# Designs tried in a protein design chat: VHH binders against BTB/POZ domain-containing protein 2 (btb2). Part 4

Target 1, 284 residues: BTB/POZ domain-containing protein 2 (btb2), of Schizosaccharomyces pombe (o74778)
Amino acid sequence: MSMNSSTEISQEPSIMKPVSSISSFVFNAGFLQGTFSDTTLIIKGETYHLHALFLGRSPVLLQKLIENNPKGDVHYTIEVETEDPYVTKESCLFVLSTLYCDSPRIPAEVNVCSVLAVSDLLGLDTLAFEASSLIEKSIRPETMESVIRFLDPNFEGLERLKMGMYPRFTSGLFNKAIQVMYNTLVSNWNTEYARLLCNLPFEVIKDLLESDKLTVGASSMARYKLANEIVKMRASFRKQNHIEGKGDESVVLAFDEGSRGIQLVHIAPGAESRRKIWKATSVR

## First folded at step 4 (VHH; framework vhh_6qgx_2)

Design s34 (from b07 with E102D)
Fold by ESMFold2-Fast, scan of step 4:
Structure s34 (fold): chain B 284 residues (1-284), chain A 125 residues (1-125)
Amino acid sequence: as target 1 above (284 residues)
Amino acid sequence: QVQLVESGGGLVQAGGSLRLSCAASGFTFSSYAMAWFRRAPGKEREFVAAISGDSGYTFYTDSVKGRFTISRDHAKNTVSLQMNSLRPEDTAVYYCAAGSPDYWEKLYSGEYDYWGQGTRVTVSA
């Protein structure tokens, strides 16, 4: 064609101006600024102005949006009630913000236990499992009391500790905590764990002190001495704090039936166990 | 030209209070998140508090929750940090920052677009 340049003038090239990335726009303008919000979400009395499209990524919130789809309205109002003290405004803000990004990470600046609580509340399984994994990796002497309190805040006992308050995500954490206690008791118990040991239920102390995994000294007598010291400390703590308890705990040395001369440490609940003395008496 | 100017730093006794202010100028169109960071002697810069633009969401590091309050005056383009129940460990140079974070972690990471020169806070024991 002789007039090709005239035709080219009428056909504009596709030029894309650089704009903020989708993730940048959605997080900053959508989440932080509340631009074009269409949903009022109320959690534990706190109000959040958000977007149905992104909240729908939570199965719990999606169900509430479906139930509260107003006839003729374009704005949603949904509420999530909870009495969980781990559900905080900051943890809600963080967890809700993860719905506005495609690869959320739990930062060091947020409370991981609170993130797990809100993730459980909103049905965000992947985030809840990630939070649980981070809690497990954080279990050290310095964090032990906080973890045990998270698993059993009301000191209900061993069954609660094993499951935790969010059983689907927390049931493995106690096993990790008790392993850390096995490793630490011999060297640090006099300072790091005295308070924790006094607050643990009898069944946990029994399992801990009777376990083969607790390496203490070269003899059963070393284990007996440690166990007796801990039991006395627990008794003193109960007296000082006027705790009723289940009666006096005691430590007994017993011979292993399969190991001649080897003595095992046994922790007994209630009144002090005395050696049974046989006294034959005929029964009528 | 965007500028951030801090003020309000000084010497205070433990248990005392200080109010830091940051005057921002040159903002053009979208609201910025505003934040306070601090650098204690011999340490790296640490996040203290942040406030979003339009939604007004506030964010705090655990050590200052309940003691510090961040607030913003949109008409004057100022952000303030009210610091109560001050402790010796709050001693640091405090920096104002402004940015458009694209993820939660960036609120805390110091990846902000604009920074002030800092104001020094000393808390005596």
Scores: ipSAE 0.462, ipTM 0.743, lowest interface PAE 2.0, mean pLDDT 79

Design s35 (from b07 with E102A)
Fold by ESMFold2-Fast, scan of step 4:
Structure s35 (fold): chain B 284 residues (1-284), chain A 125 residues (1-125)
Amino acid sequence: as target 1 above (284 residues)
Amino acid sequence: QVQLVESGGGLVQAGGSLRLSCAASGFTFSSYAMAWFRRAPGKEREFVAAISGDSGYTFYTDSVKGRFTISRDHAKNTVSLQMNSLRPEDTAVYYCAAGSPAYWEKLYSGEYDYWGQGTRVTVSA
């Protein structure tokens, strides 16, 4: 029953920083050092040595651990397949590390769009909403193109932009981006938005320029001037880059045949844009 | 008794390569994350790269991704920074650091427990 319980033991904080809290121990010893790893996780061909207990905080990874429960030697091997280009090794490391700590926050050094992609992949809704919130807060003229490209990487059109990538988390971002753009479009279109406006599909440009939310002024002339300048820029860009198109985009006077009266400005593609398009009211 | 001793700094032409080494002693090497920070003339200290303990996870600042590689040698108790395609903007004093970060942000923050004295890297045009 006798044991040598102690030689002289003194606390020496200067020798080695102790891991005393559960959260500090779990993050440092568990995640960073890989102490007692029991799980091999493969995401998009990259291998991570982790712990089933902490991966179980992800509903997606928990389900895979349950389905691939090892027998005998307790070691899990699970795989997550994805073709998502936003899922990167760096973003996976950050997102997986959040399973090893309390109250994680997204630092400026990680790509927030990639964090959203991995969070969506692993069913981490709270982190995905936090990432979406940070993207929304970053929307300004200088970041607008990056946000629009994230929502619709190929500039496929208005429907794709409104749905967005990861629509559960990003469905509001297009409306927020467009509102910011409307507030600055008149002054900054030819500097901050020129490249974006050249790349957007005709249907999106039409919707933007015809919108009553574009506060270019009450006069049809101010709106016509702005729309015409943007359409000319788009035409020049297409010619310089040899992009095939049918007819000219143009700004035209339009008359409403019904209850809305005369619509003063429209943009139209092709041959019909070369003529004033009108829908006359029953009286003038 | 924890010591970090840097080596490998010097003068190199733009487009050249240098390998920095940091020899660690007086502690359990695998218990610490290791990092490289740099301070350019007239600038504040900035994060360059980090490597975790036994897992060997690597972290880089955007300006060095694809050009710099951090690595760890447990047998020699060393951490190395291989710097390729060097640019005049990489001119700085490079510092080795060791610590036990409590969460992700501490890897970048400079809140490491131990620091080397620094090694100078000059990249000429």
Scores: ipSAE 0.374, ipTM 0.698, lowest interface PAE 2.8, mean pLDDT 79

Design s36 (from b07 with E102L)
Fold by ESMFold2-Fast, scan of step 4:
Structure s36 (fold): chain B 284 residues (1-284), chain A 125 residues (1-125)
Amino acid sequence: as target 1 above (284 residues)
Amino acid sequence: QVQLVESGGGLVQAGGSLRLSCAASGFTFSSYAMAWFRRAPGKEREFVAAISGDSGYTFYTDSVKGRFTISRDHAKNTVSLQMNSLRPEDTAVYYCAAGSPLYWEKLYSGEYDYWGQGTRVTVSA
C-alpha cells in the first residue's frame, strides 16, 4: 500500500452573523465605517464624518444643515459649540450613533449624565428623558453625592439643585434624591452622606431634618441629637477647610406641628448686633 | 484562519506604563473594529477600549478614560493599547478582539467574532 502520513485536522471558522436589518446595516456601514460620508460635524474640536440624512433626525442638527447648505456642493460642514464639561467625545459618539439606529438604548458602559448632556445639546428629547429616568433609578446612598454634583456642580444653591443643569430633563431628580435620603439618611449620614451633608445648602439641611418624612426614633430628642451632630460636622468641615459660612448654624427644640419638635436656625454674622435706637421725644 | 496575538504584558509598579500590542492576520484589517477587553482575578470580563474600522473612532470605559489610548497601524496590521498611570485594579489578563458587523451592544458586551489568547498585566502597589 498507500498511506497518508499528514495529520489532517478540520477547523471550523467562527460563524459570522449576517447583517440583515436596515438599522444594523446603517449603523455598521454608515456610522462605524463612515461609508459615503457627506457631512463633517465638529463638536468641541472633535471631528465626526457622518451623513446629513441621519443627522437630520436631530432637530438641532437639521437646522444647522439647512442654515449651512453648501449651495452647489454636496458636502456639509457644521459646528456645535459648547463649554459643557459633560459633553465628551464618548458621549457624542454614542448619541450621534443613535441617529443611525431604530430604537436605541443606553448601554450600561456609557456615562448616562454625559448622554443626557449631549441629548439636550442636540435636541433629542426622548433620549434625554430616558437618560434622566436611568439617573433617577440609580439614586442610592453610594451614588447620591455624584447625582447632587451633577445637578449643581458650581454650588449655586437650592434653586439650581431643584432645576439641575438641564431643567427640561433634570428638574425631577432632586425630589427623588430627597425621597431616598428620607429613607436612608439615619443609617448613612456619617458614612455615605458625611461629605455631601457638609456641602449641601443650609436650606436643604433644614428642610430635610425638620421634615415629618424623615423618621428619627420615637422622641424629639433623637431628632435633636441627629441634627446637632450634623450641624457640628458642618461647622467642623468649614473650620478645617477655612471656609467662612454666612453665619452660625444651630438646632433648637420647637414644639410646632410643622417642625416635628426641632428647628434649625441660621444667624448671619453681625445680624444680632443691629439695634434700632429710638430718638428721644422732644420735651417742652 | 484569523489569528490575533497579544504582546507587551508584564509586571509594573503603580503609576507606571505598559504598551500592549495585538498583531492581526487572516482578514482585511481596515474593515474590522478592534477592541481590548480584560478579566481581573475573581471578576467577569469587561470592556476596556475599541477602535472602529475606516472611521477610526475610539471608545473607552470610564475607568480608563484619559489614562489609556487605543490606536491602530494599518501598515503593520496591529492595534495597540498605551496604558499610563496604572493602578492595582488594572491587574488583569488583557484580550484583543476583532469583529464586523457590530452594534453598540456587541461593541461593549464582548460579542466579537475573533479573540486572542490574552496577555497578563500585573500592577503592584
Scores: ipSAE 0.019, ipTM 0.435, lowest interface PAE 6.9, mean pLDDT 81

Design s37 (from b07 with E102Y)
Fold by ESMFold2-Fast, scan of step 4:
Structure s37 (fold): chain B 284 residues (1-284), chain A 125 residues (1-125)
Amino acid sequence: as target 1 above (284 residues)
Amino acid sequence: QVQLVESGGGLVQAGGSLRLSCAASGFTFSSYAMAWFRRAPGKEREFVAAISGDSGYTFYTDSVKGRFTISRDHAKNTVSLQMNSLRPEDTAVYYCAAGSPYYWEKLYSGEYDYWGQGTRVTVSA
């Protein structure tokens, strides 16, 4: 019954969520919840249930959607094949989620190298360049080994290091890494760089230690002492990991003040031993 | 009233396993992402794992990938964290959280709507 002394305002229990922005709804309901999925995407054997409309923002995925369903069937099934070890389920989830956002940022919890790999795979140039920029800014003694491994995971040598595995985005990263090493190597070689220096190809070590850009102590003997310690460390590492055969490749360095520092005196044997040392070592 | 109640914490030796459980009440479970965060002595709260609503996508911090598995039971309104190959550095108070993150960063940032009281996990050397 109504009464003159009060007005009763009926409150209905709301079972509805507040109205979301388009972008927030698309990300939450579309990507995270998979509401009204119309596409099955398979990348490297992993299955994702997504939406053709948003996947079309990738030029690679758009091409596959058009090729697989030109007549407009209700559900799409598309596959992207890759053997790239940097393409992981988590990096795919992150990169695919960016297709459901206007201006996403790469969070600290996601592997930036893996984001670059997936961005390259899916033709997402802006995200790939952002990832490359973040890798460049992260290059420090502590991250150096990881960056070098990313540029040349199969120990192919200097040309691979200079290009990286994704040349359009990774060319130039090696030059930045070497610049950081020139500035910090003398102070950090036996702590931060020890494992890296053991895994680098001989030609890289030779070039690095002979460079006039490498700041060494006040005396010429300081450069020789540094080179000798590094060579000894590399030899001990090979012996510890049973990489050396009898007469296998060894590095002998001599200080030559007339030829911009350290000269390589001797290196032997040939390409087969290098393959065993640099490709078979698999130290992580 | 929204309530999250954690269980399953305890003392375990390195290399051992524990299963944490979080029982949720007072809301529509499938509408929310669920997450586990931890706080070690003298450290900030950090992200551990999350699971989305209906799609069931799982997310992990690097240090627990391959060792921890997050899962969800819609019928029981629970989220679980199976922790294998435990290490002394996993020692922390573990918190269950629920929310509706709208961007990837919010999934990791701890900007969740609801939190449990926490359960202690101690891993001895």
Scores: ipSAE 0.319, ipTM 0.667, lowest interface PAE 3.2, mean pLDDT 79

Design s39 (from b07 with Y103D)
Fold by ESMFold2-Fast, scan of step 4:
Structure s39 (fold): chain B 284 residues (1-284), chain A 125 residues (1-125)
Amino acid sequence: as target 1 above (284 residues)
Amino acid sequence: QVQLVESGGGLVQAGGSLRLSCAASGFTFSSYAMAWFRRAPGKEREFVAAISGDSGYTFYTDSVKGRFTISRDHAKNTVSLQMNSLRPEDTAVYYCAAGSPEDWEKLYSGEYDYWGQGTRVTVSA
C-alpha cells in the first residue's frame, strides 16, 4: 500500500517566518529581488528596476522623478547621464542599495573611489564624505598610486591633484598623500613605493624633494644624494618600460634663499647645455 | 528540508576552466541570495561570488573578477560558478550558501542560512 505521488507545500520566505524587520524586508525583497518595482533607472546604459519611494532619498533622483513624471503616473522612467569612468555598475549597485538601508556601511569589497563618484553623481553628500574619509585613512604606500590617479586621471598637474575630480569631497586628500610620502621617504622603501616614485609626475617629485618638510640629515649633500638616487631610478624605469618623458630629469646644487640646497630640473629634448653667446657650434 | 549539493570539483591545470554547480531543494529558490565561498588549506573561509534573487545582481571578490561568472537557473534550482583562467591560488574547497541578507555587509560576511558540504578544486601549476 503506497501513494503514487506526494505534494509538498512550498514555503515562501518571510510568510512562513516571524515578521521581518522593515530594513530586512526593504533590502532583501525590494532591492535584491526587485519585488513590486515601479521605477526604471538608467545609468550609463545599465538598467535598474527600483522603487520611487526609496530613490527619493537621493535629492538628484527625487528631482528627476518629479521632473519626468509630474502627474504621478504608476511607473517612472528616469535617466542619469555621465561620462565619469569611476561610475561603474558595481558601485551603482552598492550606492543604490544604500537607499534601501537605514545604516549603510561601505564594505572592503567595493571600490571606495567609485562609491565617492556615484555618491557625488546622486547628491548623497553624507556617503560621499564617508567615502572620502575612508580613502584618506587608507592612504599608504601600496595605495598611493591609485589615489593619485583618482585625483588627477588626466595628468593635468599639481593644481588638479590638490583639488581632485570631486573638489567638495576630495580637496583634502592630496595633503594626506604628501604627508605619507614624506614619512615613507625617510624609512625603508619597499618595491611598491619605489614603483610609485617612478610613476609620479615630475612636478610632484620636485615639490616633494625640495620641501622643507623632508628631513634627510643635516647637510644639503644628504638631500642631493637621495634626490639623485630617485631621479636615476626614474630614468631607469622609463627606459625599461619604454616610456617617453618630456626630457631628462636632473638634480643640481642650489644656494638660493628658500632652497634646501638642491633644485630639480627638467630639461626638454634638444635643449642646449651651453649659452650661445659664448661659443657658437656650427654644422656644415 | 533545505539541502544544497555541490558538484563539479576536481583537478585542473593552471589556465584551465572548471564549472561548479549547486543543486538546491526544500525552499523557494528565487527568494534567496546564493553565494560561493572557499577555504584554502590553512586559511579562513573567504567570499568568492554571490547572485541575488530575481533581480540577478552579481557580486565578486577582486581576485576572481573577470575570471569567474556566477549564474542561476531557476527552472532547475541550480546556481553555477564558471571558473576560467584558473590559478594555483584558487585551490580550495568551494562551498555553496543560501541566505536572506539584511544589508550589503551580510552578503559578503558569510552570515548565510544554509550551507553545502563543499567540493574540492585543485589547480596544479
Scores: ipSAE 0.420, ipTM 0.739, lowest interface PAE 2.6, mean pLDDT 80

Design s40 (from b07 with Y103F)
Fold by ESMFold2-Fast, scan of step 4:
Structure s40 (fold): chain B 284 residues (1-284), chain A 125 residues (1-125)
Amino acid sequence: as target 1 above (284 residues)
Amino acid sequence: QVQLVESGGGLVQAGGSLRLSCAASGFTFSSYAMAWFRRAPGKEREFVAAISGDSGYTFYTDSVKGRFTISRDHAKNTVSLQMNSLRPEDTAVYYCAAGSPEFWEKLYSGEYDYWGQGTRVTVSA
């Protein structure tokens, strides 16, 4: 039944040989199968069986290969430590796979924030810049919370976002996010931003609402009304969900040049109790 | 001469489990990846899960992560899809595929070299 198509074609039924392009062979046999692996890479407790030659395309991994095997032993073992929650097994697999192919593209099936996290971790600048660009283009009211939590997972504040988790990318992403927020907050605070505004720390809300970049109108009354409604929403959310927070939040009128006529303040837990005690004592 | 033969489809109640199997024969290349795709009534064929060769790397579409598990038996050249916590929206014809992707994105595309005939899965509400 079998037939040679030419005198040079050998039929070897017992021999399975790949016939493919360099790129296809390297990606499939090298990366996906781990054929002839010479390197054990451990990231966040996950073990990957890979190749020093291809991992050397990462400046971070190249340095670790040199440091952990300075005498050039035949097998490498290297570890990359990270507490970054965005460094996932799926994102590591994708990013490591880009070292085994030409001109990789970030597919829709992979979390782009996680790709930035791993690319930054491994010093893959071109991929990290591409991921950052895709994140920037995705920023809109409905994705804002996810982006801010990515840049500042503890919601520590606007000043923290200047350094952030990924210092080389945080400033650009933060500037885009804050620009989108300032441009749309007034019309979308009670719809698209309601969840985000309830979850943001007081210090961040204070910075946002006191900012001169937020255009509410020509008067301090317009800004006061907006800030007061947001603070009331936050208070209702905390009460409904039994969240104590740092204390009661309120908006007051202020005449400082930089405040645009309002100031957000908070009263620490116990301040009301001290005032009530004082009042009871003063009744003499 | 790659041939894919599927089995395990059928009718199941929501919340139930089903195991699909695909027997592969005639492999000529060691770099072949195995995948499951599905086509729901009135929809395009979509990626479900894939498994690489010896490394055993697994890939899933978001809607099945944590519910479906793909596995490979190298001795039998069989790929299986264990489907747990089935939902009515999982109703589809499921296809086994084999191929040699050139890079990551191709694992999710329908550009596989060989395809099975499909097995129908119906999940009743």
Scores: ipSAE 0.363, ipTM 0.694, lowest interface PAE 2.9, mean pLDDT 79

Design s42 (from b07 with Y103S)
Fold by ESMFold2-Fast, scan of step 4:
Structure s42 (fold): chain B 284 residues (1-284), chain A 125 residues (1-125)
Amino acid sequence: as target 1 above (284 residues)
Amino acid sequence: QVQLVESGGGLVQAGGSLRLSCAASGFTFSSYAMAWFRRAPGKEREFVAAISGDSGYTFYTDSVKGRFTISRDHAKNTVSLQMNSLRPEDTAVYYCAAGSPESWEKLYSGEYDYWGQGTRVTVSA
């Protein structure tokens, strides 16, 4: 009997035991053993011997099965090409196995970001949303850099980061990461969190520090102090690691005369930018 | 609640045999799926063998198929791994694991809820 080429596992059922459930038989004989395989699936150069009936649970694979067998041949051959580095053999094996069971659980040994990538590739919305939910629950200061790199692995900029590489499923993740960042900015941060703040693009830091959602007290001086500390940390980090930027970053505290002395905090690049505090006197 | 206690590890010559045992306690009425995993020095934990609950179906990784036999004794709540024709590459810490009745159909350690502390197996040439 043909074995699934993606696994080394084989089954040896006891001949004196009762018949397994549909779920157990389908997973055991179908997925693990490749019994009665009628489809050769190639993903990113890896070959899987599977079944059209179960692959049809993926809308992407169903469409490929329909398109690539117009003559009604007994055996199907379909291919999925992708350049996504998060699509791995291990994540493909796991995600394909979910098509052979009713209520899959995402195991700790499989990278959850990779599960989302493959789920997106195969149009498995429920599994993709579950993976996204698990990523969201894992967002902490120490894991945030990894999440941000996942959302924008090609460093395309703030718009991609806010949308995410898999926008149908990740559009909320950046907002959650930023919320966690807002909540922890006034706390004593560890070296991992400080390193994250130093590695974020200028546009992200500017938006973060200028946002009215950043709650560091009622006074704009509190926000200025926090922003100034972060900008100085970023400058020190870049100097120590010989990272070239678009010049020095600076924090400016100013009064909005049109608003009768409302203080504003602005983050700007440039060697000529320095802290300037003005006292605005409003006249009735 | 559930506790797993392993025994039977040791040093053995290539071509020799060892029998690992795992005693389980704290079970509810339903039987758990049982599995053995191993971690070789410098490597990640890998699946070795599993046995389903009442159905008694067994699964083996290809590298041990025909050499290792997993079995369970429901009356004693024990699962055993008979290891024959041992090779130096079988050197690892072996872990007993228990999961829901359906978890044995998944081959990843994350599908198992309870773990033993491990027993060391060293196979010399």
Scores: ipSAE 0.000, ipTM 0.208, lowest interface PAE 17.0, mean pLDDT 73

Design s43 (from b07 with Y103H)
Fold by ESMFold2-Fast, scan of step 4:
Structure s43 (fold): chain B 284 residues (1-284), chain A 125 residues (1-125)
Amino acid sequence: as target 1 above (284 residues)
Amino acid sequence: QVQLVESGGGLVQAGGSLRLSCAASGFTFSSYAMAWFRRAPGKEREFVAAISGDSGYTFYTDSVKGRFTISRDHAKNTVSLQMNSLRPEDTAVYYCAAGSPEHWEKLYSGEYDYWGQGTRVTVSA
């Protein structure tokens, strides 16, 4: 690792040279060079040579340093356990480097989702909220699936979840994603959203397409046509990928004032035909 | 009016050496961190080496550590990259960059304020 005790220091020697600023010395000699490292930090098997004083700025790392006091040794060894795939060596190096800076900022090149994951893991609230804000501002049709998968990796439907991967941030980011989706779905369902719509659970699709927040046009027929095309796409996707559903997904016209004139239903194997169920439901 | 002008690029055989130079003008050279980045064909721009403006601390990416040396000459307002034991994998366009102490601390291309046009380095097998 280039950003730890293995990093070379090369200074121009001079007895008349000005003293380095605290911030420059701390970052350059401390973080980059690993000078006078007193702590070995292990995250997901990756080792970082750092300093207890600066790691103490993280409440999580401070607690681990207190619990693992060397008791007369001059060196700490602390571990942070996680199975989160977004906690990567690259994101850890960036997030840990912010503990050695006066004014940390998230660069455009870093994976902002990974920064949120590591910041949440280490209890760095300000950085985590900054990362969350950047993710929220990046949500558009093209990035929607990546954001949803970050918050809900198995596409289980956050409407049914009481918590996501990062509970403090999940609801805000999910609400923004769904709002963007409602505003753009009609124009982008078969281009930018096709894969996402195929992977979402039936109940989420049902809630999405029956929602009054989704403005499709003046008639129930416009909503029916959109929903029917999406359901057909989902059926084709399941068939092509050998995915067994809980029954056929279908869209029926509803004369009830609820569900915006349509209703999405599951037709179990061996149940009455789609045509018969459609007629029965549409007359009511 | 800040300008960075690179020179020293060219074609070299594997195992050879090449020295890149970057001439800086239009700013107080000693207050800025200077860095070299490179971009290979079909790849993203990556960090190579940096030297701080404050204390002359140097930092290298692992793939060039021990082979490349970054240095600066405050009197001539130049930063140089001495590249030894060159490999075909070092083939790229090399860019000189300048930034404030805070910006260079991230070691990412988006954190640098000023950039040169780049100089091509081709290492043949």
Scores: ipSAE 0.016, ipTM 0.500, lowest interface PAE 7.6, mean pLDDT 80

Design s44 (from b07 with E105D)
Fold by ESMFold2-Fast, scan of step 4:
Structure s44 (fold): chain B 284 residues (1-284), chain A 125 residues (1-125)
Amino acid sequence: as target 1 above (284 residues)
Amino acid sequence: QVQLVESGGGLVQAGGSLRLSCAASGFTFSSYAMAWFRRAPGKEREFVAAISGDSGYTFYTDSVKGRFTISRDHAKNTVSLQMNSLRPEDTAVYYCAAGSPEYWDKLYSGEYDYWGQGTRVTVSA
């Protein structure tokens, strides 16, 4: 005790460190170290020791804090249940940490799809939209299979692909993926692309192969050869994986009169539609 | 006063394992995040793994997830990196770092307060 105008602040030399900003201190001491934790949060059986004040920035967590402690005078314990395989311990750590930051950025070291899943789970719309935007910008030939699987992990079909598993945030990603496929299909034909094409619904393959955006060389015959090759690969993969659909897919050539020759290549479902491999089209 | 001393580097065949250790002194060990960075010949320094102070949260770069494990021993003031299923592309000088990151970007970017001198890891094909 001292009656002087100055107070004495004592720190052990071993615990002294440089002065930090408020935001830096909150992130490091609060989140990373769990200093003065007042809340136990359980997600998928994994426990996090956090702070009600910062968790309140999530509308989902705020509601759970209010429901589980209406008087607010005890330590909080709240649970978030989910069966979502994209909700991982790593993604939870990152997303929860954003509640301790003024201007969070999604780093390259964190799985963006998992960040979107956790952001959706916790009602963090701004972060979820940022994650969706990063996924959209990451769509390339090399990442496309991963994106398609993220949108439709259970192979439910075209409607699921259009929506994705998180419709508020993932609607529109499929349209971007299709645009990338138009631009890269011919130049990036390989085993990875063959596998992707075999897992897509028939309607998607038909739209891709019949599109005027697909450039496969100077002649319509080149388009026919590519389409026929893809259809044969799809049939082979279905046989290998014991998947039997509504008949075999086929490629049909369409011709117009005079010097116009081959006009269009059409992809048709079922063996019966290929009984006549040639079809004349009237002059337009 | 703060010092980081690394050990455990060496030559190993692809598919093998190595354990790197970093001994820390001159500060309250639990108050700092500890990290491993690496620099391969002709490449920039990259993040490998980090572990927080008392909470023990772990962070990894994608290429090492499932193969490397970072851990702390508070009694010995050491941080260790257990490297399994090593690949030729893991060949690099590995650096231990300590700091109080300001944000997630600082955790990964190498903006740490203290650094070790590095230990060499060579993985042959």
Scores: ipSAE 0.401, ipTM 0.719, lowest interface PAE 2.9, mean pLDDT 78

